# Ledger of designs, part 9: VH-VL binders against o04291r164to392

Target 1, 229 residues: o04291r164to392
Amino acid sequence: DANNPAGLLSIAEEALAEFLSKATGTAVDWVQMIGMKPGPDSIGIVAISRNCSGIAARACGLVSLEPMKVAEILKDRPSWLRDCRSVDTLSVIPAGNGGTIELIYTQMYAPTTLAAARDFWTLRYSTCLEDGSYVVCERSLTSATGGPTGPPSSNFVRAEMKPSGFLIRPCDGGGSILHIVDHVDLDAWSVPEVMRPLYESSKILAQKMTVAALRHVRQIAQETSGEVQ

## First folded at step 23 (VH-VL)

Design X04
Fold by OpenDDE, last read:
Structure X04 (fold): chain C 229 residues (1-229), chain A 121 residues (1-121), chain B 110 residues (1-110)
Amino acid sequence: as target 1 above (229 residues)
Amino acid sequence: QITLKESGPTLVKPTQTLTLTCSFSGFSLSYPGYSVGWIRQPPGKALEWLALIDWDDDKYYSTSLKTRLTISKDTSKNQVVLTMTNMDPVDTATYYCARIYSDYYDWFDPWGQGTTVTVSS
Amino acid sequence: ELVLTQPPSVSAAPGQKVTISCSGSSSNIGKNYVSWYQQLPGTAPKLLIYDKNKRPSGIPDRFSGSKSGTSATLGITGLQTGDEADYYCGTWDYSLDAVVFGGGTELTVL
């Protein structure tokens, strides 16, 4: 059974481990993104990958919201990700450890008319860690990873999401420390050369997705509390 | 085919302002990921980076020359303009513009043919 | 400030191998990749190597790049008379947010 809970949990746990190694570790060779230096008005610490498969970006910042609220906000990608067309949750499976596994189909808008739009078939795993942190990690389901086959679409190019997500740690004084990792392979080879930066630049990924997420959460926090983030 | 070409005065008097234009084709600064930089080379000397501008209008300047340099882009014309104030004979050099296609601004390709600027009374 | 140091000159006979070193003065270069440029007499520089060891289209495989610690190396095998030129290394200085070039190396083919 492709929807075997034990099998899906195994995939989820592997995704979690890899994601955490990226979020706070050195599994990816992170380099500070040029132009995004920490300061009083800085959005946070932003880094991009130097040498990995696909493209990857990482961001870390403080947010004046509780972890669960941050997670709810970021899970709604269409609300803050400009290029996100739709997110369909096809299955929700409770993990025996208190976590939740979701099978998600995501459609993106094409950033250019010269290339087909990308879609994703992913497993998203949400769980609370022993230290009180809340994690939402996500990765593509492929023949290599196992799991159920995603919906077919002749109008999209299936892209791959490497273990990505967000780690939300509660702060003693209130609020949260938010770590975001975006790691994708958008199959840039099939795109006209002049437009390939849109698909193979970690910096562009950081700006359009990773930093956008952090800014959105901070904006919501500001609107909720009336305080500047 | 990607090409860049430098244009401007080849002779400038001391204390005057140099204005150079880089005209390019095969790419656009309206497309994310592309940048254009300026590099100069005095006769018989090494390459010296001056400035760069990217698609997002981020600008970077040589620390030693920052107060004298201004870089701007006109996306509609596929042009980048560099101005350098208070020119001196020591600024005599061949000036190049070049494309950057790197998240880290750490390489240039291709280069223009360069334009020689002489500062003299 | 990051300084890239190159030997002023190197020489070898046709068919031989030469190496040109580029040494960084700062430990920050460990996170950087070095690019290499060839400048033939009276011409504009041409990119040879980027991202440490990648070659642009049209660059022969007899040109190679490597990195060890805070030093980068350009290798040229099967040296030809047409390789006589100046060679420059370059990278980004994260401390100054600036591009930095080496002093250049004059390659003479004997």
Scores: ipSAE 0.878, ipTM 0.930, lowest interface PAE 0.5, mean pLDDT 95
Fold by OpenDDE, look of step 23:
Structure X04 (fold): chain C 229 residues (1-229), chain A 121 residues (1-121), chain B 110 residues (1-110)
Amino acid sequence: as target 1 above (229 residues)
Amino acid sequence: QITLKESGPTLVKPTQTLTLTCSFSGFSLSYPGYSVGWIRQPPGKALEWLALIDWDDDKYYSTSLKTRLTISKDTSKNQVVLTMTNMDPVDTATYYCARIYSDYYDWFDPWGQGTTVTVSS
Amino acid sequence: ELVLTQPPSVSAAPGQKVTISCSGSSSNIGKNYVSWYQQLPGTAPKLLIYDKNKRPSGIPDRFSGSKSGTSATLGITGLQTGDEADYYCGTWDYSLDAVVFGGGTELTVL
């Protein structure tokens, strides 16, 4: 059974482990991103990947919201990710440890008219850690990883999401420390050469996705509390 | 095919301003991910980076020459222009423009053939 | 502030292996990768290695790059007479927000 809870939990746990190693460790060769302009995003650390499969970006910053609220905001990708066309949750499965597994189909807009849009079939795992941190991690389901087969990709190119997500740690005095990791393979070789930077630049990924997420959460926090982030 | 070509005066008098143009094809600075940089090389000496400009109009200059350098782009013409003020005979060199396709601005490919600029009275 | 140091010259016989070192004066080079360029006499530089060990299209696998600590190394195997050239390393200096090149190495094929 492709929807076997035990099997899905195993995939989720592997995703979690790898994500955490990226978020707080050196599983990926992170280098600080150059040229970030002054602004609200300057109160964070943004890094991009080198010498890894696909492209990857990481961001860390303070947010004046509790962990669960931050998670709710970021799970709604269409609200803050410009290139996100749709997100469909096909299945929700309790993990048995207080966590939740979701099977998600995501459609993206194409950044150029010269290439087909990308879609994702992913497993998302949400759980609370022993230290009170909240984690949402996500990875693509493939024949290699196991799990159920996703929807057909008739007008899209199926892209791969490596273990990605966000780690939200409660901060002393209120608020949260937010760690975001985005790691994807967008199959850049199938795109015309002149457009490949849009698909193989970690810096562009950081700007369009990772920093966008952080900025959005901070904006919501300001609107909610009236505080300057 | 990607190509870059440097153009401008080959002879400049001391104290005058040098204006060089890099014309390129095969890529555009209207698309994210591309940058253009300038590098010079005095006769028999090492490479020296001068400046670069990226698709987002971010500009970086050599610290030692920053006060003398201005870099700009014209996306519609596929051109990048470098100006250098108060030229001196020590500035005699071959000047190259090159594409930067790096998130870290740490490599150049390809290079133009270069233009030789002589500063002399 | 960051200085990349290369040996002024290296030499080897055809068919042999040669290495060219590039050492950084600060720890900043440890956080970044080094690129390598070949400059044949009277020509513009050509990119050989980027992102530590990646080769652009058209560059043979005889050319390789490695990094250890604050030093990078260019390796050339099966040395050919056509490899006689100047070689430069380069990187980004995060302290100055600037590109930095090494002093160059003259490779002579004996």
Scores: ipSAE 0.693, ipTM 0.870, lowest interface PAE 0.8, mean pLDDT 93
Fold by ESMFold2, fold request of step 25:
Structure X04 (fold): chain C 229 residues (1-229), chain A 121 residues (1-121), chain B 110 residues (1-110)
Amino acid sequence: as target 1 above (229 residues)
Amino acid sequence: QITLKESGPTLVKPTQTLTLTCSFSGFSLSYPGYSVGWIRQPPGKALEWLALIDWDDDKYYSTSLKTRLTISKDTSKNQVVLTMTNMDPVDTATYYCARIYSDYYDWFDPWGQGTTVTVSS
Amino acid sequence: ELVLTQPPSVSAAPGQKVTISCSGSSSNIGKNYVSWYQQLPGTAPKLLIYDKNKRPSGIPDRFSGSKSGTSATLGITGLQTGDEADYYCGTWDYSLDAVVFGGGTELTVL
């Protein structure tokens, strides 16, 4: 039911490397998202992809929570992602050195009645880096990647998550610097032309997913700091 | 298939208010992804962007003309309206509306045919 | 005063290659790509190039675009007499929060 642990770790480590190249480098052609400027009331710095495979968004912001708490919150996708219908963890595999591999089936609500909802079959890898950063990265398992076959999609269109995730760096004095990358291919060609931007727009992806995640964890951080005092 | 057409007066007097309507077909601002903008071109001169309105009702205006411009949309009629106050002979130009991709606001396709507005007294 | 600068005119013979430059700044071309438009006499502008080097349906691949630093270039190969037109570059300026266009370049095919 699960692929050989060494094979899954190989997929996980490749996904981690690809995610980091997007989060901290120029593996995606990033442009500043219009209307998202740095400043004292800004949630952070937001960029969207231009001229790449699929669509992508990236954000970087400060959160007054420790890295493990940030990861806990963001792993619970239904709590912050409006379109998330369900998340089902089908396998949990220890990766050694405290890392964890999860095989996850995710169903999304459709934003329109004119197109079928999307689902995802993914590997999610969580581990601590040597510099004290915590990382959660995720990618679809496909025939091209290897790994076990997921549940049949039935009434869903199987979407692809390209290496994506969260890099959470501890700050001196507490809190974290959160890097988010979302990179997906939502199979926009299966959607009526009038609705395709919902599935092809990097700006809409950023608004619905990347920015939403950062806002959610920042709001919890503010509520937590006010809750005890 | 996708078309835009500008309509409004072709002759106005100085100080009057110009109201232009962009009527379009083949796409809608009820759905995400696009915006409609206005661009003008004085005779023999360069293109000058005026304003845009997004499908989600975000609006942007030329910084130099911002106090004179108002843009709005009627999504049910597939129309975008531009109002420009206090017209002056220097505002004589051909006025275009165009569809714009909303991620970057930098590619305009297609354009309307344009309507020439003369400001004289 | 224009934010994007283009040469006022360029010329070349049929079949030749020509390039048209567009110079901007770190607040526009330095942060984003450039779109290019062709305007034939008496007509509305027509999109030629968007993103890095994408063309709308019906635009031949002899039209190409590139950018380096704060400058962009439109390339036209295999010049035809029908290419005689004005050409404009355009992009978003993050400092102005506005769309900006170049002054236009008149291409003469001789």
Scores: ipSAE 0.667, ipTM 0.841, lowest interface PAE 1.3, mean pLDDT 90
Fold by OpenDDE, last read:
Structure X04 (fold): chain C 229 residues (1-229), chain A 121 residues (1-121), chain B 110 residues (1-110)
Amino acid sequence: as target 1 above (229 residues)
Amino acid sequence: QITLKESGPTLVKPTQTLTLTCSFSGFSLSYPGYSVGWIRQPPGKALEWLALIDWDDDKYYSTSLKTRLTISKDTSKNQVVLTMTNMDPVDTATYYCARIYSDYYDWFDPWGQGTTVTVSS
Amino acid sequence: ELVLTQPPSVSAAPGQKVTISCSGSSSNIGKNYVSWYQQLPGTAPKLLIYDKNKRPSGIPDRFSGSKSGTSATLGITGLQTGDEADYYCGTWDYSLDAVVFGGGTELTVL
C-alpha cells in the first residue's frame, strides 16, 4: 500500500541488495555472451545467464557522463527501448534516506502478433550510495513481495521483473562506469514454440534491452560533447 | 514439424569447390534466436563441426578449416549455404546441417539426415 | 585434436546402467553445459540431453546428464538392445570460439 512507506522501503532495500549482488557479484551465474568480446571498439562487457528464473543479461561499460545524467537518460525507457510502449508513474514516494521510490506501470509492445503483449507493475528505487555511486533498481510487486495492487492487465500478460536496474559509478578521470542488469520472466511457455526465443533468450534480452541502453547513453554522451563517433 | 535437409553434389573432384545447401522449415532465421550449423562425419570417424550462422548474420568457423569455408543465409528461402574450397579425398564425409536454439551454441536439434560427399578423381 | 575426451567404448547387459564420461577443460565444459547425442548405425545424430540434464520431447527418462567441474556424464539406465549406438558429447569452447565434440563412445549391449 502506498500508505505504508515503511513496507515499501523494505521492499526497495531488498531489491537494492539483490540487484547489487547481480550487478557486481555472482548471485547470478554470468557467462560472457558469445560474439561480444571486450576490445577498444567494443560496447563493453556483456554477460548472460541461464541458471536463473526467467532470463537475465548484464552489461558493463564506460560512459562520458556523470551518474545523475546517466540515470535520467535510462529512466526514460520509451526513448531508447523500442519495445516499450508506455511507462506510467503512479506514485512517487520520498524515502527517508534521500532515495526515491516510484510505483510504475509499464506496457510493452508484443514482439510477435502471435502472443499478447507483456506489462509490468514494479517498484523502482533510486538512491545514492556512500561511495558516490547512483543506483536505480526495480522489481515487480506481487502478492508474494507485498505492496499495493497494480493496474488490471486485461489485454496484457503480466510479466515479472526480478531485481534489475543500473549502477553508475563515478570515475576519477571523469564520466562513469555503468553496470546494467536486466532480469525478467516473460512467461515464455504461453507462447508458440517457434516464437519462444523472443521470450526465453537471454541473448536477445541483452541485445534488445541491455546493450540498447548502453548504446543510447553513449550516443547521448557523444552528442553532448560534440564528438564525432 | 521442424525439418532440415542437405542438398548438393555427392561427387566432387579434388581441388574443386563444394557447395551445400541446407533447406529448413518450421523455423526462420528472420526470427531472433535461431542458428544453423554444419557438421561433417568421415566414414567411421567422429563428428566435426564446420561452421554456424545465426539470425544476426554472425558467423563462426572451425579454426583449421576457416580459410576454406564460407557460410551464408538466404532468409527468404529458409536456406543456409556452405562452400568449401580445395576439396581433397580426406574431406570425404557425410555432411549434416542442424538447428541451434541455444544462446550458447552448445546443442543441435534437430539434425538433417545428412548428405554423403565423396571426393575422388 | 579432439577437445573433448570420451572413452572409445562401453558395454553392459540389458537392464543394467552404464555411464559415459566426457572430459574437457575450463574453456568449454567448465563454462558451458554439455549436450549428448545418440547416433544409431546409418542414421543422423539425435539430441539426447541438453542444458546438462534436460531431455527433448520423446527422449525417455532412462537417459540423464550430469556435470562436475570440467567433466560431464551421460547415464543410461535400464539398458536396452536398441540403445546400442555411438554417443557423442558436445559444447561450445570459449577459447576456440567453436563448437567442439568428443571422439564418440561405442555402446555395446551384451
Scores: ipSAE 0.877, ipTM 0.933, lowest interface PAE 0.5, mean pLDDT 95

Design X04
Fold by OpenDDE, fold request of step 25:
Structure X04 (fold): chain C 229 residues (1-229), chain A 121 residues (1-121), chain B 110 residues (1-110)
Amino acid sequence: as target 1 above (229 residues)
Amino acid sequence: QITLKESGPTLVKPTQTLTLTCSFSGFSLSYPGYSVGWIRQPPGKALEWLALIDWDDDKYYSTSLKTRLTISKDTSKNQVVLTMTNMDPVDTATYYCARIYSDYYDWFDPWGQGTTVTVSS
Amino acid sequence: ELVLTQPPSVSAAPGQKVTISCSGSSSNIGKNYVSWYQQLPGTAPKLLIYDKNKRPSGIPDRFSGSKSGTSATLGITGLQTGDEADYYCGTWDYSLDAVVFGGGTELTVL
């Protein structure tokens, strides 16, 4: 059974392990993104990589919100990700350890009219760690990973999400430290060469998705508390 | 096909301002991910980077020449302009513009054929 | 002052292998990949290697790039008379926030 909870949990745990390795900087070679220097007025620490399959970006910053609130905000991608067309949660499965597994179908807008829009079929795993951190990690379900088959990709190109997500650590003085990792393969080879930067640039990914997420959370935090971040 | 071509005066007097234009085709700075840089080479000497401008209008300059350099783009014309003030005979060189397609600004391809600028009284 | 250091000249006979070194620091080659350029006499530089070891279309596999620590190396096998040229390494320096080039290496085919 493709929906076997034990099998899905195994996939989720693998995704979590890989994501944490990326978030801590041990699994991917991260280099600070040029033009995004850290400082008191900076959005945070932004890094990108080209030593991986596909494209990858990472961001880290402080947010004056509790971990669960941050997670709720970021899980609603259509609210902050401009290119996100729709997110459909097809299944919600308790993991048995306090965590939750979701099977999600995501449709994106095409960044150019010259290429088909991308969609994703993913497993999202949300759980609390022993240190009080909250993690939301996500990866594509493929024939290689196992799991149920997703919706047909009619009029879309199925892209792959490598282990990605959010690590949200509570701070002693309040608020959270937010780590974001976005790692995707958007199948850039199917796109006209002149438009390939939109699909094969980690910097573009960082700007459009990773930094956008962090900015959105900070904006909401500011609106809620009245504090400047 | 991607092409770049440098244009401007080939003779400049000392203390005058040099204005060079890079006209390119096959790509646009309205598209994310592309940049254009300027590099010069004095006769018989090494390559020296001058400046670059990217699709997001971010600009970077050589530290030693920063006060003398201004780079700008006209996306509608597919042109990048470099201005260098207070020219000196030591600035005599072949000036190249080149495309950058890198998140790290670490390589140039292709290059223009270059334009030779002589600074002389 | 040059940020990247290259030998001023190298030479070898046709058919032989040559290597050109490029030495940098932790703020450039230590953090970034190196690109290599060939410049034939009287011509503009041509990209040979980017992203450490990738070749643009049209560049033969006789040309290769490698990196270790804060140094990079260009390898040329099966040396041909047409390979006689100047070779430059380049990359981004994070400390200077600038593109940097080596001093160039003159390759002579004996």
Scores: ipSAE 0.882, ipTM 0.935, lowest interface PAE 0.5, mean pLDDT 95
Fold by OpenDDE, look of step 24:
Structure X04 (fold): chain C 229 residues (1-229), chain A 121 residues (1-121), chain B 110 residues (1-110)
Amino acid sequence: as target 1 above (229 residues)
Amino acid sequence: QITLKESGPTLVKPTQTLTLTCSFSGFSLSYPGYSVGWIRQPPGKALEWLALIDWDDDKYYSTSLKTRLTISKDTSKNQVVLTMTNMDPVDTATYYCARIYSDYYDWFDPWGQGTTVTVSS
Amino acid sequence: ELVLTQPPSVSAAPGQKVTISCSGSSSNIGKNYVSWYQQLPGTAPKLLIYDKNKRPSGIPDRFSGSKSGTSATLGITGLQTGDEADYYCGTWDYSLDAVVFGGGTELTVL
């Protein structure tokens, strides 16, 4: 219930904890991604998940932007995520600790005409950590989480976002270290078998979303600074 | 439903180039997530991986045979072609193509029935 | 040249359990899961186990896979005469950037 800030905060904190354990820990069995193509996208560390619920990808890289700027850029998913159709913030709630909770409805384009587009109902939590890092983490609100339900849609298949997000650490000398985790369950079983790899591949997730995010931020950084990355 | 079939010459002379074609159905390399690999097996010997190609046109080769191998795909025909140069009698084997559905290229399923290639003068 | 090591042969009576080991290194089994293949005489290999312990459709649950450190094991319970075949393990090697297979194990049902 949106009228239960304490409950939402609890969910947010849990999401944060789990996200952090993925971003810099081993809560997910991260394995080096194979077949990364040469180029700017190969700069940094990209890992994909094994033996987890859904699919997950992680990327880490340096960005010559301040943490808050990075966060602003990445929060605007439609600007860099090709498959993102729309992002609607239905509610904004102060967390009471300087952080912000947003209830967000996201619509995605279908990657194929043979499958229904996916949408997400999520809680996004933005906060600054004690070490100066800025975190934006996000997870689906489901019956299991005890959060408010999102808008129904007959034209979309509701997918689940596991604790995902961005950890943006300030670097000595300027810029940021960016950790990105994308962890989703796209309900691959509802898709024709021939298309399931598109929904079950962490590598594809990494390429389309995780690395895309990193690439976009780096591009903006380059444009801003005039530096070649 | 998903099938792969190897085709090409069954007899090759030493120093000649072997060209094998893997024709498959039930999946496509135009869709992300699929790969096709080649594996050979000399008579009475173990499986030996040769090469693979994925939907993104990434190619991997056996280190020992890399200089002799070329793998390519024709997505429109659902075919993968493997060429192996400078064939030698030691290259006599059954050659298989197989589908890979793995982010880590760590398993093959299903396999073609294989084609036996004999290298002889 | 073989990167993964298997016993050349194993044998057991019908109804018994057998295990086939696959020994690798930190660059392959240590980082990746192992797949197992059954090859009946004169036939192409067939996937038995992938992602360490998952079975493709049609593979009975008497086939199982496990992994510990840099080694993997295929288990076959309720051994049947039809299980007489060669068995191969395989995985990706990150050092070689290549798929690697074991030398194969000949299973004889006594």
Scores: ipSAE 0.839, ipTM 0.917, lowest interface PAE 0.7, mean pLDDT 94
Fold by ESMFold2, last read:
Structure X04 (fold): chain C 229 residues (1-229), chain A 121 residues (1-121), chain B 110 residues (1-110)
Amino acid sequence: as target 1 above (229 residues)
Amino acid sequence: QITLKESGPTLVKPTQTLTLTCSFSGFSLSYPGYSVGWIRQPPGKALEWLALIDWDDDKYYSTSLKTRLTISKDTSKNQVVLTMTNMDPVDTATYYCARIYSDYYDWFDPWGQGTTVTVSS
Amino acid sequence: ELVLTQPPSVSAAPGQKVTISCSGSSSNIGKNYVSWYQQLPGTAPKLLIYDKNKRPSGIPDRFSGSKSGTSATLGITGLQTGDEADYYCGTWDYSLDAVVFGGGTELTVL
């Protein structure tokens, strides 16, 4: 709210385009992930990045929930992301035709006591696409992108989220196809060498965020089916 | 400075079981990110991958040798153990252990200096 | 037969350039990058190249790697007599769920 809405929408639309090129294309050099846990293995495809800026992971799977319910669940990041300490939505800005821009401050727990916890200052954009899909995409706001300055990161290292998010396509007969992209730069060089894989491994990112999100939605879908039916 | 060292018998008889231990320092399997693998090299021949074990206990084995191999780890001792059953003279080789980056399992750094195992009656 | 194929030998004079090929398939090099190793006589292999063209600390940039389709190439410029060694390529094969190595290439510096 209050900042140049046309400028924020421009940032949002660029983030959406970049996210989609990662989710459905080859903007990231994707390789098939090895050593998956049960669940997404039976139905979904998981890939991790190689030789890109930062680290990235991608997953695609079927979930037996309608797109808006999937979006509702995944927007509540603390409910499924174990390392997520808090999510604080500081502004909500309508973007014509039913789209929404949110300005979000996220704090993470550190996975080790040997490094400072990370935080994020992001723009999250939710909208319907021309093909009927629902999209939630997100990226960091920095001095390079423009937009309002975020909260100070007094006890945190400010990390960068590169265009990331969820593409949720309704299925014939019910349910959804969920595409997830997580793309971040956690400043791995600021941690002791022995701990760096926790911050620079695309496989660990996939396990902790991307696969975790997909598993969480699938778990809720199973509980809903068992409880209602 | 990361090091790995192989230990075990240098001579075994045909049909015996070979047990090799890889002891390492400078990294740990208590943290995500790395795995340890075994590779052998018969005299004058090419490298042959045998097995690997990941920090989360995932295991992979050579297709041709999988019925003869078992890999395990003791994270508290920084050790990985390989057993190979029913040894034959064709299994005479230098056996190496090496650290592997777990994202892709496609590069090995560093390697141990190797231990030569001779299978002979 | 070997999953990854390398020429058995290559040779060149000191100061010259040489390339070593590694041919695979869509289940290995077609889906993943290739690592390269140098094995000097009587020693363990040493990583030269990973992630297509990255070098560990201490490996000079006269060693380079590239990948195209299902093939990879190690390039060595400014050949030195100390480069005489066996060179191996390696990667993950997704159909075998296994690490695979090439048969090795003996480099002779004449």
Scores: ipSAE 0.641, ipTM 0.833, lowest interface PAE 1.5, mean pLDDT 90
Fold by ESMFold2, last read:
Structure X04 (fold): chain C 229 residues (1-229), chain A 121 residues (1-121), chain B 110 residues (1-110)
Amino acid sequence: as target 1 above (229 residues)
Amino acid sequence: QITLKESGPTLVKPTQTLTLTCSFSGFSLSYPGYSVGWIRQPPGKALEWLALIDWDDDKYYSTSLKTRLTISKDTSKNQVVLTMTNMDPVDTATYYCARIYSDYYDWFDPWGQGTTVTVSS
Amino acid sequence: ELVLTQPPSVSAAPGQKVTISCSGSSSNIGKNYVSWYQQLPGTAPKLLIYDKNKRPSGIPDRFSGSKSGTSATLGITGLQTGDEADYYCGTWDYSLDAVVFGGGTELTVL
């Protein structure tokens, strides 16, 4: 029964395990994103998925902020995700070991007039790992996963977030190494063929979400440090 | 549904500059997702990739021919233009343009029918 | 082309199976998948295989692709005389920042 507290924690722990396998392993067939420019302006390493369910992107970069500050910034999606229309946290549940489970409804603007905007109904799990890393992972709640039914999507196409999130590891000497995984299914078949790349391209996902998140945190870190690179 | 067609001179003299136009329909470079590239094939020889231009105006060129090639697009006309300087008889080939999926630049579909360019006096 | 190596020719009888290899390196096939193209005499190339053995519409499933390490293979079963063509592999090379094609393989149906 995913409606009881043990069921929600089970969903959260499975999402965490799957997210970590993507962030630090080969659970997704990652290929290097073409067009990344190395040098002083490089934000980090970016990879995109090939032949996975849905589309995925991963980024890894250094940020001059403590892990919890990075998590706080990135959990506020409207502040950095341009297409994010709204985020509504409907429930907050303590998970035990200082972790937190949130049930979240997110609405997005449509990137084109030829397709309906997407929304998401998700479980977000935040926790600190034994090595001092901070993790925020998130996944959609569906009839297959269990959990409470979300708000109706009368004016939206309900998209699926597969286990995704942020792994934020503290660095010796200050700052953090930030791993981001975005893994979504945007229901591209509901989109006209000529516009489908906006909803099926892992490279576009990386540019709009994964890279944008990393750039946002790095920009905030640079503004507070006064030092660039 | 998606078509590409190459156009330009069929005869070019040595040292002249070749300008080829790829006119396409059924997709656009105004939106993300696709690139257009040029490939040539000398008579009886293998395919040789020349250049590509992406929807975001990123450009890539064959390493051996980079100094002779320029690729550009006119998105409003659905055209991509390839310019190749200092033509030589060894550049005699059929020139194709093709649509490329931009995430990986590694699958070309569809191709144009090609235009044969002969370089001679 | 030179970066990707293919046998210059292969042959087999109608109804038989044939494979065509494509050998590359860690900067191309080792990091990415391979696409395969068929070029019938006097025509433009046509995409046969992309990604993990995906086929465009209209390509029969007797055409298949695979890769292992830095090599890729095109398989053709139920060989037909209409399959006589040149076959090319292609992919992106991350060291060259360029598209690379194999030298081509001429398939003859005897």
Scores: ipSAE 0.670, ipTM 0.843, lowest interface PAE 1.3, mean pLDDT 90

